# Ledger of designs, part 311: VH-VL binders against o60147

Target 1, 175 residues: o60147
Amino acid sequence: MLEKNKYLYIFRHIQTNQVLLSQGNVLKKTALFQLPYPLQKPVAPNGMRPAKLRKDHWVPLLKVEFPNESMFQSVFMQLLNYRKYRSVQPLTSDLLKLPIPVRRRKIMRQEVPNTIADLADILNKEKFPENSVRLQLSDKSDSEYADWPPSVQIDSEEIKLSRGFREKTTVDEAR
Short names: E, the ipSAE of ESMFold2; O, the ipSAE of OpenDDE; V2, 0.75 times the mean of E and O plus 0.25 times the DockQ between their complexes.

## First folded at step 15 (VH-VL)

Design kc28 (framework fv_dargistotug)
Fold by ESMFold2-Fast, scan of step 15:
Structure kc28 (fold): chain C 175 residues (1-175), chain A 120 residues (1-120), chain B 106 residues (1-106)
Amino acid sequence: as target 1 above (175 residues)
Amino acid sequence: QVQLVQSGSELKKPGASVKVSCKASGYTFRSYGMNWVRQAPGQGLEWMGWINTYTGEPTYAQGFTGRFVFSLDTSVSTAYLQISSLKAEDTAVYYCARGTPYLSYGFDSWGQGTLVTVSS
Amino acid sequence: DIQLTQSPSFLSASVGDRVTITCRASQDISSYLAWYQQKPGKAPKLLIYDASTLESGVPSRFSGSGSGTEFTLTISSLQPEDFATYYCQQDYSYPTFGGGTKVEIK
């Protein structure tokens, strides 16, 4: 539940670079409702999103610790709104000249830098106390996609597999 | 340019072990799954499994559990296939191929193949 | 395990011919099918993915069609460099390959 949570867990798809936001350290199938965006109708079952939640396809991107649940809720909802807003923006002429499958893959690969930039933008607009928000990244170079406000403290330790979001990897095997 | 370069051919005795390498370049190694595909002499292609290059977690196809081990050295963008207790039936060309299964994307880049010959 | 059956297993053709290769799946795999070309002594090369999407750099004479359980690869006008073995491959479940179709000079 939102009432009990002060952590935002951000996952990326290993290859498509699509991003899923989670309130827990385990992805739920309902997170797939984040993909595709409302105005981008999928072709079932093999649209832009995985046909099934393949837990072995998703890897940790970023973990955010907020000082309290209300700050978590505010940032989480704003990130979802930013993603919705991006999905309805006009495509550039460069993208429009590409075949649809190529265009989709190129757009999806931008979700990681876009999500990181959006997170930083939200945190810059929210005037949170200094050093009150803690970020732990799987790849610290991803922090370079944005300029961070004084409220953000970036953990010196990267997320490691054995110390990532889960102690044991759960595999949703193929069918 | 995306390239996958595999180690050279191996000639082994039954019961020995072999370790094949696949060095990737030209892309972000930890952003694509890596597959292993076997092709026995004069035969077709057989998918052995894949490894998640970020987590290091392998998934093996039925028939490739036990003696086969997929591993990584992410510091040098290299994937490895180890085969233990080699049998004559393991004689084949082993390919590494870039891709994440279950996406309908296909495997878009392949290593040149490593011939492993098992004979007395 | 999903089985893929290719037909024919072998065909003889001349330059300029239209060649069609069929791949049949043992169950519905939607569009989770790719086609590969393999020349002697070489690694396979991806031609088509998602049943009908042409891979970048692949000549337009290659096309794929189909959905569900029956798929086809068509070469509209066979060229000398097209003589090779062709494989279909599904990844709807654990990936499997068809048995291959060898296209030889007539």
Scores: ipSAE 0.567, ipTM 0.828, lowest interface PAE 1.9, mean pLDDT 86

Design kc29 (framework fv_dargistotug)
Fold by ESMFold2-Fast, scan of step 15:
Structure kc29 (fold): chain C 175 residues (1-175), chain A 120 residues (1-120), chain B 106 residues (1-106)
Amino acid sequence: as target 1 above (175 residues)
Amino acid sequence: QVQLVQSGSELKKPGASVKVSCKASGYTFRSYGMNWVRQAPGQGLEWMGWINTYTGEPTYAQGFTGRFVFSLDTSVSTAYLQISSLKAEDTAVYYCARGDPYLSYGFDSWGQGTLVTVSS
Amino acid sequence: DIQLTQSPSFLSASVGDRVTITCRASQDISSYLAWYQQKPGKAPKLLIYDASTLESGVPSRFSGSGSGTEFTLTISSLQPEDFATYYCQQDYEYPTFGGGTKVEIK
C-alpha cells in the first residue's frame, strides 16, 4: 500500500475532562482500558473508569495530522506511554489530603492540560520537518496549554462542537 | 526482533491443573498487552482475554471466567495462563499474542502455541 | 458480543487466481478489523490491521477494504505459499474472530 497521512483523534469527556486517544474518528468500546486500573490501591484512584462507554459523553478535543504512519505511530505510542506512567504513580501528599470525590475530579480535570502538554513535549523532542504536523482543535484556547515547535501548524478552523450532537468526525451518529 | 516463546505440550487428566508460560523478548514487555487465544483441534480461533502488562489487570472473555487465570512475572518478561479443573473440552492449542485490544494494530506477534491435551 | 461471519468457509483456487474473502460484522465496527493467515501447525500471522493497512513485510498482493459491517480481503494473484486458512478479527469490542476461510489448491 501507499503511505498516507495518518490522524490521531483525541476525545474528552464532557463532564469529567478525562481523555481517550483513538486511531480512528470513532471510539472503540475498549478505549476505556486506557483509564486507570480500578483495583490498584492507593496507586491508582478507584472509580475513575466508567462501566460502559457512552459515546454521547465523549466529544472531539483535537485532531492531529501526521504525514506518514511512522511519525504517527512514534508519537501515539509515546503519548500512550506517558499516560500509562501517570496512571500508576503514587498520589502527591496534597492530593491525598483532599476528600476522594474532590481528588478524583481534580485528577480528571487535569487530563486535558496534561495530554496537550505531553503531546507538545513529544513533538518538541522529535525534530520533524517545519509545518509537517497539523493540529485542529475544538477550542483553540486549549493550544495555550503548551508551546509548540516549528513542526506544528495550528489550523485556523476549529472542529465544530455542538451540544446534543456530534460533528461528522464521529460516524456513530444516532442510528 | 520480537519473539514469544511458549512452554511445551502438556498431557493432563480431567480435574488436573496446567500452567502455560509465554516468555517475551526483543521489546519492552510492559509497553504491550498480552492476549490469550485458544484453538480446539480442527476449529477456529477464540479470544480468551488479555492482561494489561503495565498494570497487571486481566480481562476475561465470556466463558473464560473462574477456571482461567492470567498472570505475569515482569522480572522475567513472562505471561502465564493457568487452567484449573481441566475438562476434555479444554483440549486445544493455546497461543499468547502481543497487543492492546484498545489499539488498532492487530496482534502482531504470536507464540508458537502450547498443545494441552486432556484425556483419561 | 460482535459476531463475524466469513464467506466462503472454503474455496479451491489455482496459482495466479484472484481470491476474495468477505467478513461481515453483526454491528458497525468502523475500521477496527484485522486479517490473519494461518498455515497448518503454525501460529496465525497478522496480514492487515485497521481494515486496510498492510503489516510490515506482508506482500503487496494482499489488500483489505471495507468499513462498518462489510470487509474484504483480496489476494490479487495467488501464490503457492498462500494456501492457508484466513481469519478476520474485530477489536471494536472484546476481540472476536470469524469462522475462517480455508483456501486449498484445485
Scores: ipSAE 0.687, ipTM 0.852, lowest interface PAE 1.4, mean pLDDT 87

Design kc3 (framework fv_dargistotug)
Fold by ESMFold2-Fast, scan of step 15:
Structure kc3 (fold): chain C 175 residues (1-175), chain A 120 residues (1-120), chain B 106 residues (1-106)
Amino acid sequence: as target 1 above (175 residues)
Amino acid sequence: QVQLVQSGSELKKPGASVKVSCKASGYTFRRYGMNWVRQAPGQGLEWMGWINTYTGEPTYAQGFTGRFVFSLDTSVSTAYLQISSLKAEDTAVYYCARGTPYLSYGFDSWGQGTLVTVSS
Amino acid sequence: DIQLTQSPSFLSASVGDRVTITCRASQDISSYLAWYQQKPGKAPKLLIYDASTLESGVPSRFSGSGSGTEFTLTISSLQPEDFATYYCQQDYEYPTFGGGTKVEIK
């Protein structure tokens, strides 16, 4: 039981709204495994899968602090599973009516609301102690995509972003 | 320090099978893909395919389907290349190389290579 | 598949020389090109990725340039340890390697 507090760092792409999960405050290239297959040609702002990890194109969305590593690992793995589940669902008739590039952009834009809703759903299913999970958002209005359980405390202070942001130095705020 | 250590050289008869191992250390195995690259004697480098260490899913280049199998043992951070029904044309040095294709980052760490000789 | 053509296939040079080798792609690959050095009996070593980014620990005399279909690797002042075969490699699609350029002593 002597586990350290653990953090989940969630990043979003500034152009496409695609979401990447990270165990550290700096994104690594391997996070691109989270994005859908099959492979597409590398058109970064309009493609579903970024061709390269451009650090200056990814900004913090949300930081989650868990009281121990076990809770962190459980939620992190469940969140990855939710994202995988969403990626294999059949397309709706409304989406099929759209041209392929428009369809892809619409799907990508939903990743932020979907990730936040999935996180809240996981936390509502888990019966964590009151105020044991701390959320810090870059934009507090994003918390409105979901209903949060009593286990969640939303930090009054937002994550500070720098203009022309590079991912280093913006998620690791002073306590 | 990132290291990829491959199994030793093999001398095989046509029709036999061989399994080459590539043991990774110094990094989180599941965070980087693993590639297999072949080099026939006196020839250039030929990409055979890769295995996604996060999903376990292999991808084979054209010409390396059927007799070639990529697999993993994540518990020991090891990737495997199995070649069945060996032919003389399979004689080559086989390299494992760390990298996730399609990201423009190259293959930044390589095993020392395993020489597979197929002769009657 | 994307074909990569290297030129020249063979290059004779002396220590201190400036060496330039070219890699041409059969289609636009943006900057999805890496360069490797291979010495006899050894595994390849990554020198440059993303067309022009020097890999950590690689001497600054190595540089890469180009985009689209034409790329170059330059060694500004050849050293004894640089006599090797050099390969370009793309990963815009399924990875492919160029045929190699052997840099030999004159």
Scores: ipSAE 0.006, ipTM 0.489, lowest interface PAE 13.2, mean pLDDT 81

Design kc30 (framework fv_dargistotug)
Fold by ESMFold2-Fast, scan of step 15:
Structure kc30 (fold): chain C 175 residues (1-175), chain A 120 residues (1-120), chain B 106 residues (1-106)
Amino acid sequence: as target 1 above (175 residues)
Amino acid sequence: QVQLVQSGSELKKPGASVKVSCKASGYTFRSYGMNWVRQAPGQGLEWMGWINTYTGEPTYAQGFTGRFVFSLDTSVSTAYLQISSLKAEDTAVYYCARGYPYLSYGFDSWGQGTLVTVSS
Amino acid sequence: DIQLTQSPSFLSASVGDRVTITCRASQDISSYLAWYQQKPGKAPKLLIYDASTLESGVPSRFSGSGSGTEFTLTISSLQPEDFATYYCQQDYEYPTFGGGTKVEIK
C-alpha cells in the first residue's frame, strides 16, 4: 500500500471532557502531554513519562477522513497549533475571579466545543475540494458548534465504536 | 521525491558551537515532524528529540537538554541543530529524519548525516 | 526510557540464507516498533513500521512480526545488498533504538 494514514481521530475524556488528538485509532500514552490539566501525576519523576492511559476513560468524539495523508498531516499540525495558542492566552477577568478548581473544570468543559470550532475554522481556511473531507461524529449535535465549509461531508452514519475504531489496545501503563 | 540534505562536516575545538542544517524538499515541510538522531563512531543510533515544524515547538530527550537547540526556518524548509559548549563526546554523525507525530509510521526519510568532530 | 535489546549483535551469513533478528522491549510497546537497515557510511533506511507493515519500495523478502515485548525481523533469502547493520526502534514512548545487529558475509 502506497497511502499512509488519512484519518484523524479525536477522543473525549468521560469525566473531565478534555480532548486528545490522535493520528491513529490507538492512543499512545504521550498523547496525555496534550493535556494542560493532567488527570494524575507522571509515573516517573523525570517528567518525561506520562500518567496511565485508561482505555475505559476515553471515548471517540469524532473521526475525520481526508483525501490523502498530506492534507491529514496539515490539518493535524494546525490543530496542535490552535491548542498551543489557546493554552498561552491570558485568562479572562471572569475566569480569574473563580477558585482554581472551578476555573479548571470550566476550562476543561470547553475543550469539546473549542476543538470542533478549531477544526471547522481550519477547514474553512484551507479551501479543500467540495465533499473531499468526511466527518463522523459520535454525537451528531456536536456538529452545531461550528459552521462547516462545502469541503465537509457530515456522515449520516454514526461511528461504530466497538469495531474498527478500537481494534488495537488503548490501555497503556508505564509501571 | 522526498529529500533531506544536510550541511557538510565540521571540525571544532572543545567549547565551540556548531549549527547543522537539514533542508527538506519534495513534500510539504510543515506537515511532518523533524527528528534528530546521533550516532557516535562505531556506535548505535540515539534519538535526540524532535521539532514540530508547524508550531516550532521542540521536544528533547533527557540526555540532550541544555546544550542542544532545535530550530526552523520554514521560509526555506530547513531545520537546524545547534550544539553549544562542544565536548569531545559530542563527536558523532548527526542525522535529521522525517517523522509522524503520534503515529508509528517510522522515520521514512533521512538526511545523509553530518559528521561533527570535536578535538584539539 | 524503554530499553530495546537486540540479538544477536553479529551474525555471519551467506547469500540465500534465512536470517532472523530479535528485538525485546523492557515493557509492553504494543506494535509500536520499526526496523531500519544501515549500510556503512550511509543513513538508516526504514524497512518496516508498526511491527509488521512493509515500507513501500522495500523487497518482500523482509518481514516483521511480534507484539508486546518480543519482535523479529526476518530476511527470507539474503541478497548481497542486504549485508548491513539492522536496528529496531520503538516510539510507544519517546523513541529509543536497539543496539543493532551486524550481518556480515561468511
Scores: ipSAE 0.006, ipTM 0.553, lowest interface PAE 10.5, mean pLDDT 80

Design kc4 (framework fv_dargistotug)
Fold by ESMFold2-Fast, scan of step 15:
Structure kc4 (fold): chain C 175 residues (1-175), chain A 120 residues (1-120), chain B 106 residues (1-106)
Amino acid sequence: as target 1 above (175 residues)
Amino acid sequence: QVQLVQSGSELKKPGASVKVSCKASGYTFRTYGMNWVRQAPGQGLEWMGWINTYTGEPTYAQGFTGRFVFSLDTSVSTAYLQISSLKAEDTAVYYCARGTPYLSYGFDSWGQGTLVTVSS
Amino acid sequence: DIQLTQSPSFLSASVGDRVTITCRASQDISSYLAWYQQKPGKAPKLLIYDASTLESGVPSRFSGSGSGTEFTLTISSLQPEDFATYYCQQDYEYPTFGGGTKVEIK
C-alpha cells in the first residue's frame, strides 16, 4: 500500500499572532521552543513543575496537504530554515528605537504574513505537479499575503475555528 | 534507491580522535535530517542527536555535548561524526540514520554502522 | 527525557505464533512512536511509524497499535526471518529508544 499523504498544520496564537508549525493536528508542548519570545516561564531547574501549553490559545491558521512524505519533509525543512534565517537578522534602526514590549509585539504580529510568504516562496521554487498541494485556511484572505504557484490549490472551505483541526482516529481513541 | 554508506572500523587509543563519515545517495541530501545513533557491545540503541541538513545546525542529546561534533559536506552528500578525547566507554557501533525528528516518521534508512574500538 | 520501557525483554516463540511486544512511555507521546527490527550484526530497519503506519515494503504480518503511553507491536504469524531484536522509539521530544525485546525462534 502507498503511504497516506502528509499534512503540515500551522497554528497561530490568538493574542500575539506568533506561529507554530506541527506535523500533527494537536500541538506538543515542545513546539513552544520554536518561539523566540516564550509565552511561558522556562521549566524549573528541578523539573518539579513543567511549563504549561495552553492549547486553547492556539488556533488553526492553515493546513497544507502534500502529495507524499518526501515533499512534506522537504517543505518543512525549508520552512524551518526560513524561520531560522529571520530570527538571526539584525533589527532595523526603527525597531531598535521602540520600547522593548512595543518592539516585540510588532515583530510577533508579522509572523503570520511572514510564514505564509515563506511557504509560498518555497512552493514557487519547488517543481510540484499542478494542483498537487492543497491549502485550507481558517481565513481565506490570509492567502493574499503571497502569490501562489500552479501547484497550489486553495480549498473553498475554510477551517472552522470552533472545531480546530480534525482529530485522527486510532484504535486507542477514548471519549 | 536510498543508501547510506559509512566509513570502515577504527581502532584508537584513549585520548585520540576519530571522524566517521556517512555518504548518502539516492535522494536529495538536504531534504532529510541526519541522525546519529550509538550501540555499545551487547547493548541497545542510543540516540546521540541530529543535524539539520538544510541549515547545518546540529542538536546533541544530553550526554553527547562537548566531545562530539556533527558536521556536513553537502557538496558530496556526506555527514560526519567526530569524537575527541576518546574514552573506553566510547567503544560502540555508530550508525547514521535518515530522518527529521519530531514528525513521527521514524528513521527509514540506516548506514551499515562503524565500529569504533577504544583500547589501550 | 522520555523513557520507554519494553516488555518482555526476551521471548521464545515457534513459527506461526502470534507475538506481542509492549512499549510504555513515561509520559503521553500521542502517536509519536516507531518500531524497528534489528537482526544480529545488521543495522536496524524501520517497521512502523506514527504508532500504526506500516513502512513501505514491510510484510503485512507486522502491525502496531496504541497511543498516549501504551503501545503494542504484533507479529500475526511468526516466520523464521523474524528472529531479531525489536525496539520502540519516540520523537515527541528528543528521540529515545526502548531497551529492546529479543525474539528467539524455536
Scores: ipSAE 0.006, ipTM 0.530, lowest interface PAE 12.9, mean pLDDT 81

Design kc5 (framework fv_dargistotug; at its last look DockQ between E and O 0.36; V2 from the best seeds 0.00; counts 0 for: pae E 2.4 > 2)
Fold by ESMFold2-Fast, scan of step 15:
Structure kc5 (fold): chain C 175 residues (1-175), chain A 120 residues (1-120), chain B 106 residues (1-106)
Amino acid sequence: as target 1 above (175 residues)
Amino acid sequence: QVQLVQSGSELKKPGASVKVSCKASGYTFRSYYMNWVRQAPGQGLEWMGWINTYTGEPTYAQGFTGRFVFSLDTSVSTAYLQISSLKAEDTAVYYCARGTPYLSYGFDSWGQGTLVTVSS
Amino acid sequence: DIQLTQSPSFLSASVGDRVTITCRASQDISSYLAWYQQKPGKAPKLLIYDASTLESGVPSRFSGSGSGTEFTLTISSLQPEDFATYYCQQDYEYPTFGGGTKVEIK
């Protein structure tokens, strides 16, 4: 069986700091089902998530290249599991003292540092080969939220996810 | 071995109700959404909706609101589709199919299908 | 909802033929498209996901290509067991299926 490189893309909301995971450089509408706190009142008749994805409100946080699909899927699923675990935990007394809008905003702002810390924790737990995982951050200072294992090679080069980005596309002309 | 086993065929009269089951085995039930797909005789596949097996939250496609209900019994890894006030146009094979949560890996496992026939 | 249009709806072919089926999306769905094979009286079988990734156990004569709004399923050398109906399916938004392409013996 031959395995091919796979990419994990992580986006953050420009206002709320909420995080979305993606297997491709384009966010799909159903990614919004990852959010415990909807960005707007759901207006869809049968959905509990916002009716519309505003792509201009999401910017790249980081991109991870894995040597194979198996590693990607394992890490992606573990990240979702960590997020789900966090979402069902009882709120601390300090948070419960805050008005609901302030409390919600504070929780949302922690999604970026929490996701980065969770990613590092997962990668530290796994026994991946040295320099086998490539991590590219939009802001390199975000790497300071965690200690990274020897398997991770950090690259501070800008993540280009605009229409000109050629990752995962093979038939489009270079612009 | 991943398996989705559905209940047997049903013959119903208009106005009756039916409840189709889909029992999962060979994987962690709560890690995958369960999809429902309908296929009328001689017609194509039509996605009806899915249920989040972790939260129990159903989502219905346009046209499948009101009379259609998705539910779960997580203790026995089983998903259910209930159709009330049956109409002749509900005659179809109903499939359950698992999807990965938030990953686009296709529906990689399907039930064998349950034929529901609605006739006078 | 995103509409998927398959062409042709019907295809007659002989064993050994190269068969091409096209799926067009009403809007850009990136690579979020899968292909299924369905034989009479059976549940659909996943062939390809993420536009071009072959599912485990599927013969290498099957291949998928495309991105955005136009996608293609190709069978390089049709075998007797390949006479079936083929469906594309997107999950960029809520899942939808194409109308299907029936591949029959000439």
Scores: ipSAE 0.503, ipTM 0.806, lowest interface PAE 2.5, mean pLDDT 86
Fold by ESMFold2, look of step 16:
Structure kc5 (fold): chain C 175 residues (1-175), chain A 120 residues (1-120), chain B 106 residues (1-106)
Amino acid sequence: as target 1 above (175 residues)
Amino acid sequence: QVQLVQSGSELKKPGASVKVSCKASGYTFRSYYMNWVRQAPGQGLEWMGWINTYTGEPTYAQGFTGRFVFSLDTSVSTAYLQISSLKAEDTAVYYCARGTPYLSYGFDSWGQGTLVTVSS
Amino acid sequence: DIQLTQSPSFLSASVGDRVTITCRASQDISSYLAWYQQKPGKAPKLLIYDASTLESGVPSRFSGSGSGTEFTLTISSLQPEDFATYYCQQDYEYPTFGGGTKVEIK
């Protein structure tokens, strides 16, 4: 039987710039458990995790189409591992000098560029066929956070303005 | 290759406590949450909660926020369920199952189950 | 607390039959549903996850479909080893299971 395409959906928080990965175009409520904790904050790990999922606070960052599920699963799991790795790294002395709220915001601000770089690093190391992976961004300039392998075809069209990955109905009428 | 091996059946009196173990092998233990699922005799499956095997942070389902404690010993890739002040209604098979809250892969590996019987 | 209602609770069928089991969620759960098979005295076995994705090693006669609030598990040609109890499970939020569907030999 022919394998069906699989999509990776990535969301960004509008205020904190934290990132969530999704295997569907609707973000599940328990996706928040993806959010890592800094090594330096064992007592209050939920301090960087919102208490609940506010769907109006999460907007599309990018969408990736893989030719099959095994490619999707490999990339998804590797992205999670990169996030876990960062969550246990010691904080720099410069970060430790900052007040806790400022330090948290600065760390979270890096999640978008870090996730995009991690995705590209994974795709560069994989042996995927040329143009087999389609990438669509909400902001095309975000592709500049990384160098992309020949396997990646970056869609020239950005994700439509929406609070989610679902597209608005296009009115195709001459009025 | 992935295996979850649970401790043996337990026969207890009301008021006692029990500690069920679930030893994992064949995968990176700290990469997957561990879930606990209860099944009373002749009844369906009931999710009790999970524990983050990386941080040790437990999450309990409604109705399991009192006498039930999840814990870990990561040095031996083992998760534990402790039930205190046992009641007759706690008689059930208790399963461990691996899964994560942010993926919809289902619970793809289960322990064989531990029967806990509470009777006078 | 998302409730899952399975229908039917009990099903009598013959070898070779096409069997369909339904699972209804109390709210929209997108595609975040799994199906399990359980035989007496045994742990549940994952069949399908993410509504329609077949778990490795599961025979192709099993299939899942649906999204939102209505989901189905289909066995295209029932075999002797398929007589068991089947459970749906959502993981859109904290996991919950359906009440089960027992499939017996007619």
Scores: ipSAE 0.493, ipTM 0.796, lowest interface PAE 2.4, mean pLDDT 86
Fold by OpenDDE, look of step 16:
Structure kc5 (fold): chain C 175 residues (1-175), chain A 120 residues (1-120), chain B 106 residues (1-106)
Amino acid sequence: as target 1 above (175 residues)
Amino acid sequence: QVQLVQSGSELKKPGASVKVSCKASGYTFRSYYMNWVRQAPGQGLEWMGWINTYTGEPTYAQGFTGRFVFSLDTSVSTAYLQISSLKAEDTAVYYCARGTPYLSYGFDSWGQGTLVTVSS
Amino acid sequence: DIQLTQSPSFLSASVGDRVTITCRASQDISSYLAWYQQKPGKAPKLLIYDASTLESGVPSRFSGSGSGTEFTLTISSLQPEDFATYYCQQDYEYPTFGGGTKVEIK
């Protein structure tokens, strides 16, 4: 029996810093559904859901290897819904004082650190075995956005994915 | 083991309403989206939409807006499909199927299907 | 929506035969394709996901291949229980199914 993929990839948009969760290193179009609906079909720079998936506009933020599929599924759904929860919360008075473009930029900038913090929080609550979760970051400094539980082992090597490209897997090599 | 058990067959008249249930067991209900798939007699499979079992947010495929409503009762790990203003064209077997849109594992678990017959 | 075209729609074969079913996508869907088997009066059963990964419990005589726009399901040696209708399904975008391929006994 082949174990299902236990890898979580998190991508960020190069312009908006929006975040997408992915099972694999290739984004599905459905991944865009993670982003809020646009009011009037605005482009991605406005922090809205793009109409099209431009693979070259997304870069890997981090890769997480989970101990098994079940843990992956649990964390994946939780992470997804943490983000959703934030998206529906009322804006703070401080944000409301800002011009809309500035506000949007500020919100988008928070997506990456918030997602990382969410991941750490979820993993901390899950109480996985020590060093059972492997975390690889595109930028090691991003690990500073959270306090990681003992279950998380941060890889010394940075993720090697590039824009529009995916890591070769055994499945890909067989094709 | 993962199981999806749906409610029994329904016979309805045009204009009536039906509510099909899909009870999940053997896994964490809120960890997977629930999909609904329609299959008219002798026809292929048609994806109707999905519902986020964590938030309850439904997404409907084109052609399945308005009269079709997805809902949940998480306390009993059950998803529901309600069809209002039934038409003869709604006669079909309706399946619930586990699967998350952001993952590529397919629909790995299916209910046994619920036949809804709409006849005058 | 992404259209999936299966071929053939009907296939007559004998036990022991090698059977190949093709599924073509209207656009590049990478490897986000699944294959299902459905027997009369039963729910579909997942056979293959991610184009080529065999679902747990599925016999090894089933295999999937392809990427992009062309995919194939292969049954290396058809068994009596394999006479059924097979569907491809993509989930790169909103899920869509192929029209199905009915494998009948010759």
Scores: ipSAE 0.708, ipTM 0.888, lowest interface PAE 0.8, mean pLDDT 91
ESMFold2 (binder alone), look of step 16: mean pLDDT 94; pTM 0.959

